# VH-VL binders against q9gzu0: the designs that were tried, part 6

Target 1, 229 residues: q9gzu0
Amino acid sequence: MGDPNSRKKQALNRLRAQLRKKKESLADQFDFKMYIAFVFKEKKKKSALFEVSEVIPVMTNNYEENILKGVRDSSYSLESSLELLQKDVVQLHAPRYQSMRRDVIGCTQEMDFILWPRNDIEKIVCLLFSRWKESDEPFRPVQAKFEFHHGDYEKQFLHVLSRKDKTGIVVNNPNQSVFLFIDRQHLQTPKNKATIFKLCSICLYLPQEQLTHWAVGTIEDHLRPYMPE
Below, E stands for the ipSAE of ESMFold2; O stands for the ipSAE of OpenDDE; V2 stands for 0.75 times the mean of E and O plus 0.25 times the DockQ between their complexes.

## First folded at step 1 (VH-VL)

Design r2 (framework fv_retifanlimab; at its last look DockQ between E and O 0.02; V2 from the best seeds 0.00; counts 0 for: pae E 13.7 > 2, off the site)
Fold by ESMFold2, look of step 16:
Formats: structure tokens, C-alpha cells, sequence
Structure r2 (fold): chain C 229 residues (1-229), chain A 121 residues (1-121), chain B 111 residues (1-111)
């Protein structure tokens, strides 16, 4: 009788149907932890590692109404509509984070991380962990990679620098899994009259079905490469 | 199952030095920082310093900076605190204390039993 | 260096009474919505025992009669109904910046 993977998929689909009846998402059924590492180009320098204070899941697509409208209007088949539901994207917002180094706790008034102009960062790595709400089990790493390399966001910063307004900007990595919300500010010193880009928040995008796909290891195992000395 | 077992009591003369050991078991030694704290008889608690066993970096109270050396031996999961140029006011119970690490919280979750160091002529 | 001032120095109470212990820091120990203040209990001849971390979080195995509150510079440890084993000395301790510092202690003694 049936493939165990097919039975797991059918169980997940039943859960999704129950959640739609309650107007809830699959993401609402999880607790999250997220860490942000700024990896430096210099191999001897340990990453600047931050813990996200609260991970906020947001469902911004109107997928149920769009799917129903499509079926009603004969834009989609039922089979195509089910495929779209399997690819639902959850947004995981990280509006605030704090350093994991005790020797810098309370030492700085800086609220954001400066990303430009600087040339010492190789990439931004986000580490996402989840568990079912009300579970006593430890958090497990989500089986996904969230990286945003310096060259990719610097090119975008240089492009938007030609725009003259002071509004914030949003840039994303090539595979559209990491979105950076940037505040551009002007520094005025006798020697420096320049624009800077400061990171205000990060948002991770991933298909909802990946929330139940965990890699092996603990939080500590996955943080270790980025931990300060 | 976490245990911190310290070396035995010591009696020293002024001007000598003392090296207190703290052997850790029941956890991954290099994943937690180790603090040293002392308490003079009938007095409060005084932080001496901390070491990150992973790289051996230390942070010390400036009161002790010239007299204290904190080290670790990763192969034996043992932390050491050496205090030199002992004075009578250094008479105290010396504790090692594990620094809880994770989620940006810092607190001493496990303590050694204490080592009494007595400095007298 | 952050100075922690505890009051009262001694609190004489009977079992079943509520104990309220105060700790005041010379500067804020808050950072991004977290207060880096811990509380310890110490009985004669024993090392300190952690009761509360991050101002209000009870450590594992600590009875629910212990609670912590406060933020910024003002912190309180409350023992809702004193048990015989609660008569001890209590210390606050900040983990906000080096050097780490302790308060002078509040002795809770049986009346």
C-alpha cells in the first residue's frame, strides 16, 4: 500500500486544510529562533554573531483568495491550484537583533549594523531553527541555506545610490531567500560627508513545506563556526 | 551530571602564590566560559575573571590584573587560577563557576565546591 | 564599574511571610529589552545557587514562590511565602559589563 512519503504529504495537506478553515498558516504552528552572522573576509576574524529577539512570521500573499478567484474565473485547474499551495512562501521577519558577545553588550549605542561603505564583510549568513509550538523538544535547524554575499548587495547599493531620496531600500540575494531592509543615512563630520547603508531588519523567504524539513545537529553545532572566541 | 571539582584547601604565607584547579565533567568543556569568584570569610562575592576555554582569552577585574593568571587545559577539562603576591586580605574561598551561554543570557549555572585559601604568617 | 546596592541588609521574618529584596544598579543594565541582572541564594558553607536570571526567569528547579522583577536600575526578588529553607543570604549580580559585580547581599533570617 502507499508510499510513506506520499502518506506524509497527504497528512500535511490535511493539516493545511484544517489551518485554512481557522485562517491560520502552517508557519503559525511553529516556534522560531534565528541568528545572523556577518562573516568577515579575513579568515582569522570570527564572525559578528547576533541573536534575533523575536522572529515574526508573516503571510503576505493572498493565496487562498487568489486561488479561489482563479478557479472561479477558470484561470487555474484544481491540480494547478494545489501545486501553488505547496509552494506557499512564508516571510520570517527579524526586525531586532543583539550581539552574542558579552564584551560588547551595552558597550555601543549603535542599533543597526553598517553594511556600506565597508569592504571587510564577505557575506551575511542567517541560521534558522524551528520546532512545533507546545513541543518540549529542542529547536532544530531548518534544512535551508540563507546567504547574502557582499558583492551581491554592494552592486544593488551602488545602483540605488543614484536615487536622491532618503527612503529606505530593500535588496535581496540572487535566490530570493534573504531580504535586507536598509536605512540610508548621511554622516556629517569635518572629514566625512558620505552616505552609509545600515541594516534595519532581515526577512527570510522559504516555502512553508520546508518548515518540517530539518537538518541534523543542534543550535550549538551550527553556531560554532561563527561564535566569537 | 555537570560537575566542577576544585582542588583542596591551601595555607600560604604572605608573598607566596597559589594555583587553584577546577576540573569539569559532564559537558563539553570548550562550549562554556569559566569564571572565578572569591568570598572572604563573612563577606560578599567578588568576581576575579573569566576565560573562554575555546581560545584561552581572558577578561580580568583590573584589581587583579597584575597578580592573576587564568588558564585552561583542554585535554583534562581543567581550569586554573593562579594568584601571586598573596596578602592577608586574599584569604577567601575561591570558586569556579560555569557561565551559561546561549540566547544572549549570561549567568553562573554551576559552581565548584570552593577552595579555601588562607594567607597567614 | 557598576555598583549594586542591596536593601535591606537584613530582613527578619517568620515562615509564611512575604520577603521583598531590593537591588539598585548605579547604571542601567538593560540592552535591547533584556535586563542582565541575576539573583543567587547562599547558605553557610555552600556555594551560591542561581535563583533568577535575566531579571525575571527562574532557574531550573527553583520553586515558584521565588520571582524576580524590575528593569533598568531597579530590581526586586520576591519570596511569596517563606519556607524554613529560604532563610539565607541573597545576592544580586549584573552580567551587563565587565567587571561583573555582585550586590552586598540581603540576609533573610528567622524572627
Amino acid sequence: as target 1 above (229 residues)
Amino acid sequence: QVQLVQSGAEVKKPGASVKVSCKASGYTFTSYWMNWVRQAPGQGLEWIGVINPSGGRTWLDQKFKDRVTITVDKSTSTAYMELSSLRSEDTAVYYCARDRYGSGSYYFDYWGQGTLVTVSS
Amino acid sequence: EIVLTQSPATLSLSPGERATLSCRASQSVDYYGKSYMNWFQQKPGQPPKLLIHDASNRATGVPSRFSGSGSGTDFTLTISSLEPEDFAVYFCQQSYEYPLTFGGGTKVEIK
Scores: ipSAE 0.005, ipTM 0.449, lowest interface PAE 13.7, mean pLDDT 79
Fold by ESMFold2-Fast, scan of step 1:
Structure r2 (fold): chain C 229 residues (1-229), chain A 121 residues (1-121), chain B 111 residues (1-111)
Amino acid sequence: as target 1 above (229 residues)
Amino acid sequence: QVQLVQSGAEVKKPGASVKVSCKASGYTFTSYWMNWVRQAPGQGLEWIGVINPSGGRTWLDQKFKDRVTITVDKSTSTAYMELSSLRSEDTAVYYCARDRYGSGSYYFDYWGQGTLVTVSS
Amino acid sequence: EIVLTQSPATLSLSPGERATLSCRASQSVDYYGKSYMNWFQQKPGQPPKLLIHDASNRATGVPSRFSGSGSGTDFTLTISSLEPEDFAVYFCQQSYEYPLTFGGGTKVEIK
């Protein structure tokens, strides 16, 4: 390929420009970071990117990566993926969770995604990214817990598990390596039929030596099966 | 308000090690990356490496990777650069310089006063 | 490694004259419409002082007579009218990738 006008390359360049506008929030974030990319595959277009919601806390310690420098050359590991059909998006509704304290659990932040139910969106791909510091592995085990509501009656938990893959990205989608930095600045809810998607928590399996500063019980609780569903 | 104060001049013999300190004040130490740059007498500037004070992760110029160690002490807001196996060619003024690497603009806005390291041969 | 070549090595000028300093990179330092090139001034016995960042943005407190321009591989620092305090060595520096590199410097001296 090597095409400088490829859609993926242009999308990554646009993302870098957006990240530069949000520099202050990155410097003063918590010591935990996870990056989520939402790639919409439109019926008439192969893919689209949405800018949504909140800034993901940046972990500037053992697992730090500088996303602004890495955007051109995605050295990030794709940890997990979730493909959602457009019909499933309109059913996404999760309770608001409190931000966890850094001194107990490590910082994890609830995220709000505002998605318009567009009839031209074919599917959404949710991508979770992390990188293992001081490791040759592109992936580390990670489990993400998304809480979804089906109307007023049901509560669903979805567990997403990463895979070890030294060759790179697991998701076989055209824009699988595109990263979207989510900016809280534009969270004004439109009056027209917005669907709110909330990411409740992310659990990262850390080596034992790095678990000292995290509540082991909380990590295990997040990784336990949801028995009713 | 922002200041980077370095340790005093050092005279070392070939084969010795030197450890230069850079004490930061007037800002949140972990919010800015710290670079080390040297300058031989009458010569240009040479980048040695950088440390993220929050995590302690370093990136070094390949020329120095086998001889240089950059560390921080967050409790004292101090960065250190240790260079081993000194040679006469290592005689230079060593500077620390602050850089907000993750902010989308990358430049050294504050510099230490410099530390002269002289290696006798 | 990106190599930066500054020219000329020395400029001999009088106060009030225009100085034009060039810096050429061995590869492009542009990314999405932004050029990752900085300029520093150094006087004897002092650390370098930031003048221009990101090719054309003047640092806080730097006089308006200093301006930066260029993109890709070719960059210029211009001093519109030299003041006595401007006679110094000037270095370009790329912030595009590691290792960070500096040009060899241009000495602006009194004629």
Scores: ipSAE 0.000, ipTM 0.417, lowest interface PAE 18.6, mean pLDDT 59
Fold by OpenDDE, look of step 16:
Structure r2 (fold): chain C 229 residues (1-229), chain A 121 residues (1-121), chain B 111 residues (1-111)
Amino acid sequence: as target 1 above (229 residues)
Amino acid sequence: QVQLVQSGAEVKKPGASVKVSCKASGYTFTSYWMNWVRQAPGQGLEWIGVINPSGGRTWLDQKFKDRVTITVDKSTSTAYMELSSLRSEDTAVYYCARDRYGSGSYYFDYWGQGTLVTVSS
Amino acid sequence: EIVLTQSPATLSLSPGERATLSCRASQSVDYYGKSYMNWFQQKPGQPPKLLIHDASNRATGVPSRFSGSGSGTDFTLTISSLEPEDFAVYFCQQSYEYPLTFGGGTKVEIK
């Protein structure tokens, strides 16, 4: 008889297999919390921390057609799309988020975030937490790194600037774990025409096998570096 | 050593169907996608479609969506391409090609020897 | 679909000469600093052989005399010094989006 941990692992594997057959996601068995931190280059400037209103898990297979359409429409590369489709990956959508600065009037509302043109952001960090549904246990940090450095998405923005026909764009970090849904807007100023890229939503990509890989610590422990004073 | 071995030449009448096989060896069959490409005599290359052997998902050129079926048999590590309603213009050498993936790159690194399909009345 | 135009259609050269083959795409095949363009060599009666992937990376076993360059819509395959075995047809191919497409090919023939 295997140790309790082995039993749990086996039970989990069986569950995964069953879910696969039912075209269900293991992610559906979890509750998720997500936070988004915009880390600034200036160390004296505290990060802008946002809490996601609702995390929506979706299996990549459910978006296969959409992904392929995106490829056909040249929104993103075939390579990235095919790689994603090869993996049993769950998408964790963050369509809405609000500032954690509750001490300031008006900061509790959903806010759009402009990513470009600006050079004061070092990186975007997403923190993902989960627990089993109907569990009284605290949320645990998912052991995955979700970072998107400024240089990486800026390069992609610059590339898209040459493409005049797309208002909505998607950019991803090099390891394809963070996807930013961006709205391209043109602003007319008295001096010139300016293009801005506004963050609309974020989607994290996580292999299903990593859903049960938790790090140590509490939500507070992991948010501490990004928490506003 | 990676090898892709295709079935032999076929002669078909217009309106008939042909099913070409591609047996893979020397690698984990389900870990790589399999493409089908054809080449008419003296002409260029034309991509037909691709299949993910692990799940059986296929992507086809719209030109072939109604006439081509790509399948795999995992137990034999064999990919199949079936083309129905054959026309004279379908006369070509048909190739299977493994799709190498990794680190954000996809390219055809190994090819079958080709299967000549001749459609004639 | 992305149309790939290769030029010239035929290139007549002697052994030892430099060959420059062009492939132009109807739209950019770049994404995040990578160009999704591949080059193949094909000899009569044989399947295509991969030469270059991602615009500038030589495939395993490909001699150093083969090199790829370019980005966006314009790509070049260069053979620095032609060897007798290099006389063949060369195809460019994009893997940026479906459907995957090939160029019409450039035949490098002996002068």
Scores: ipSAE 0.000, ipTM 0.516, lowest interface PAE 12.2, mean pLDDT 84
ESMFold2 (binder alone), look of step 16: mean pLDDT 93; pTM 0.952

Design r3 (framework fv_retifanlimab; at its last look DockQ between E and O 0.02; V2 from the best seeds 0.00; counts 0 for: pae E 9.7 > 2, off the site)
Fold by ESMFold2, look of step 16:
Structure r3 (fold): chain C 229 residues (1-229), chain A 120 residues (1-120), chain B 111 residues (1-111)
Amino acid sequence: as target 1 above (229 residues)
Amino acid sequence: QVQLVQSGAEVKKPGASVKVSCKASGYTFTRYYMNWVRQAPGQGLEWIGVINPNSGGTWLDQKFKDRVTITVDKSTSTAYMELSSLRSEDTAVYYCAREGWRYYDYFDYWGQGTLVTVSS
Amino acid sequence: EIVLTQSPATLSLSPGERATLSCRASQSVSTRGYSYMNWFQQKPGQPPKLLIHDASNRATGVPSRFSGSGSGTDFTLTISSLEPEDFAVYFCQQYSNYPYTFGGGTKVEIK
């Protein structure tokens, strides 16, 4: 029934209709909450916990072009097109935050946290929560790990100390889920000259489909390890 | 030593209810989620739901939502699962399993299981 | 709901042989570098016992002959040289998304 070109054209038309329904990125359909914990090596010391004031999603690829190209050259089936949709990634930028300490009047600020030279931080943990936009349902934890251990970012800082590039430096954790935007500053006093690496923004990097993969628990449940008892 | 001890086997008629208990010891009860999982004879495992013992909040598989109630008694460190409107298909061994509150620790400790038989 | 399909349903092997068990998910259970897939062993009359968490990490006290691998939708449990106590049923389990689900199991039985 039907010739082979007609079947391919029908498949292309189905994919075109599917892509037209996706005028917006999936990430644009979600509200986000994000928290950042700077975990200290000393077990008795409370984490420095911050709430991100605004999570800014950015798409980094053109998945529509990739899907259409694949179908046209017969490299992709419908199943392959679904696999490509799983590989679409989103950047979630967090440039501003506020402290969650109850004894300090919190205000939003640009991220300005010294990461080097210091050795008291064990890791940076980001906690991401999502929900469908305009939903009354509570935010749910996204099932993804966002950790950046001190040793991993320090080695990258040490490697780039001699480079002569833009003041903006980007480093990532081993599983490429957390990107740190670093401002390199040079302090000169009569006594010394020092280079400081300051965190000015964090970007979480994940497949768009992960935004609907949730675990159980509330924001409070997932923050508790990083808050005072 | 972490230990989960469940109540004894039950035999029920269709349409009845059953309430299985799971007493925890050897850890801080309110710091870990408590899951319920069942296994029909000769079959695989089926997740029923989970409770946060600290808040009492529950998350249930939609299959059981209207028939299952999961509760805790903090004073005795005991979790309960009650299944109502029993059918013959509910004949299974029911397990409680501890899950970490933080980092979604794995189902690392299980109760011994409670056989619930639903017979006409 | 994420469906886990295990194969084969039954492995009939002798002690000392290598066992290879497969688990396929209906959709990805992985985020970059992390897979939300566990493996359990169950012997008759006993509750399940955690063997492998997060695709490849052996649980405490699990012998080194057990190993796990895979990512995305395809996962494998390998027992390099079967011991008499390894004849049991093995289940994979995902916790990538609610509800948590288990595979149908692979029975490893003595030939």
Scores: ipSAE 0.006, ipTM 0.570, lowest interface PAE 9.7, mean pLDDT 79
Fold by OpenDDE, look of step 16:
Structure r3 (fold): chain C 229 residues (1-229), chain A 120 residues (1-120), chain B 111 residues (1-111)
Amino acid sequence: as target 1 above (229 residues)
Amino acid sequence: QVQLVQSGAEVKKPGASVKVSCKASGYTFTRYYMNWVRQAPGQGLEWIGVINPNSGGTWLDQKFKDRVTITVDKSTSTAYMELSSLRSEDTAVYYCAREGWRYYDYFDYWGQGTLVTVSS
Amino acid sequence: EIVLTQSPATLSLSPGERATLSCRASQSVSTRGYSYMNWFQQKPGQPPKLLIHDASNRATGVPSRFSGSGSGTDFTLTISSLEPEDFAVYFCQQYSNYPYTFGGGTKVEIK
């Protein structure tokens, strides 16, 4: 597999290129912040919190096809006419993220997160904040829930585990709001071969009309449950 | 009460198409997958495919990929299975079955079945 | 696809006896802590009825005499003491990987 940083850079460039081809959207009028929390099953274990380095908004009227086409064709197909195709949806891409652990040297680096095989994660939570561009106002929480439970992405991993043709896969939560871009890697140990699924990037799907729907509270208020003490 | 009510029995000629409906009630339609399974007379169960009513995403068994289309109508909470180019071997009872997520039961509710008979 | 083999094809027993049904998968349908296997009961003219999900969990309303066990590739449905209404065909089904697949079934009949 290529250098992870190189891959991320390429992905970012592709997304920027796509954005250039798209018409200006409402999302372009906002600045975004995003955080990713890995919540563990063990209640005593603090969540792993990450900050997205850059959120890239991409407007689409066919959000599912844009993400799933060519990647999820082995697991999914769109056979029905979808009401969603008639809706304007903003994709919030998070190609890079870094740990919020500021108290530990070296933890500020961008890194991929292994999602499988492991049993200690309960869910992935994404927190999205936005404000109008060129505004002095603080970022406000977008009133949308972005969660991906362990059981849901694990099951999808199983569906693709036997497939040998793809190293990169995309999985999504049941309500189609969180998409995870996953690299499948094979590890050879002296005793056995193991397959791992590594999270490379994440994409949130948000209806355009929800861009101006904000919840109450500050970034800190919403991060507090996931922040280390 | 959760209910899956399927359309009535069909008699078709070889080469024709059939569209079976499954109307769901008693639960949030988009929160469960809908599977289609068939059973030939005196035979076992054969999985056909599944649809996510929320996204419209489907997976079909390769055996049916070219002949089966699964769709949903969210407004009526109805799933559809259309089978084209019917053959005699397609004679079977066709079932819709709800599939849950996470902590929900899988295939916990079934339709009553729709007999499709293909004969010349 | 994952092939499920059920054995025996037919099981002839009397009421009150213990029934043990086997389902073997061609590959593992389990991950750490989870097994994606269902058991169904089917009676003539009726759709299948879910008995066990996730290999060992009884579905709602299922009597305690039904139990499921196993992981990986080997699974068992046990009926501790057969009741007259338990004589039927039983199917295992994996939902680990697409395509979903069913076993060939085991017919539990009265001896």
Scores: ipSAE 0.029, ipTM 0.601, lowest interface PAE 4.9, mean pLDDT 84
Fold by ESMFold2-Fast, scan of step 1:
Structure r3 (fold): chain C 229 residues (1-229), chain A 120 residues (1-120), chain B 111 residues (1-111)
Amino acid sequence: as target 1 above (229 residues)
Amino acid sequence: QVQLVQSGAEVKKPGASVKVSCKASGYTFTRYYMNWVRQAPGQGLEWIGVINPNSGGTWLDQKFKDRVTITVDKSTSTAYMELSSLRSEDTAVYYCAREGWRYYDYFDYWGQGTLVTVSS
Amino acid sequence: EIVLTQSPATLSLSPGERATLSCRASQSVSTRGYSYMNWFQQKPGQPPKLLIHDASNRATGVPSRFSGSGSGTDFTLTISSLEPEDFAVYFCQQYSNYPYTFGGGTKVEIK
């Protein structure tokens, strides 16, 4: 029989290793910008895409430390902690998404808000990649990389999202652009140097300047099976 | 641990077809493209094509378009490359190589290679 | 297709020397400050091993003596001080456009 304190330390080290492994495998699903598509009416024209700055801190240092503290303080069992780590990001944050969606809809009655859970982003991306493949275009969405100058990454990111450029960004519909999700961990900006962002997910962008009823309807029809209930 | 394990060496007659397999493990098969590359003895690398395992869609080098079929079996996480109408110049080691479509667009993992010898 | 030309075809050097390998593309493989150029090392009987991705980023586990640079059409792989295990064939590869293409290779051999 081993020392009880030694066994507890070994169990905590094993849990820490599993948390690190999950954090590494899912880092792309955490700490990145999420965008809400706003659909508002102007006769037959609709606009979609407005920034809502939301960072999902599920596998951040605070999350890891909180779980480890809970285990140390006997607030969580090892089995319960491991079960939480096996759940989807959406499952862990579903109430937060629903609450945010309700608040936003309540404040903007003239707009329809389209909010997709993070696990559905991958399904949407796969669907968009499948449609893009049918076009046989030489550039792939994953090649869309962006440079930002030091000092204001958010404003420059929004400025870049307003552009339509076929070099690096390819879409099935020329009236639409790519939705961009960027991991904040890639926002390190060397002074007097360009910073290249690694893309976590690529989705279709509906540009503010090109308000088209048809384009919005087309997106909704194609993505309907993946929209949250 | 990510692994790509290919089928064993093959010897074929001119005019025959060969089908090479590449079994993937240690990652979500449908999230990564699978490329096929060949190398004739003592020569450089030649890209054949790529498949998106999620859609089954392919992009092939024009040199191979009429003779190559790339397919996947999602249930077994296996990619296949079939080359028909074999000629002596098709003698080469054939590799599968994984390519990222979300973060990293590079060939980070390769199979061990399958030697295909075409001789009379 | 984008043609990649590597030079020299063979580089004969002694351990401890600096190696500089060049790869030139027939058209730009860079967009928005990102270069779609990889470098691979291949030893006899083995598959290629990724050394550098995206022109200048070392792959995991690759020693710091390896570095990549360049943009547009001109790219360089540098080995600051050759070790015995570095004598191999090196290939550049572009993934900017289909078809993907490889350079002809540079063989780094003992002088």
Scores: ipSAE 0.000, ipTM 0.407, lowest interface PAE 17.7, mean pLDDT 59
ESMFold2 (binder alone), look of step 16: mean pLDDT 92; pTM 0.942

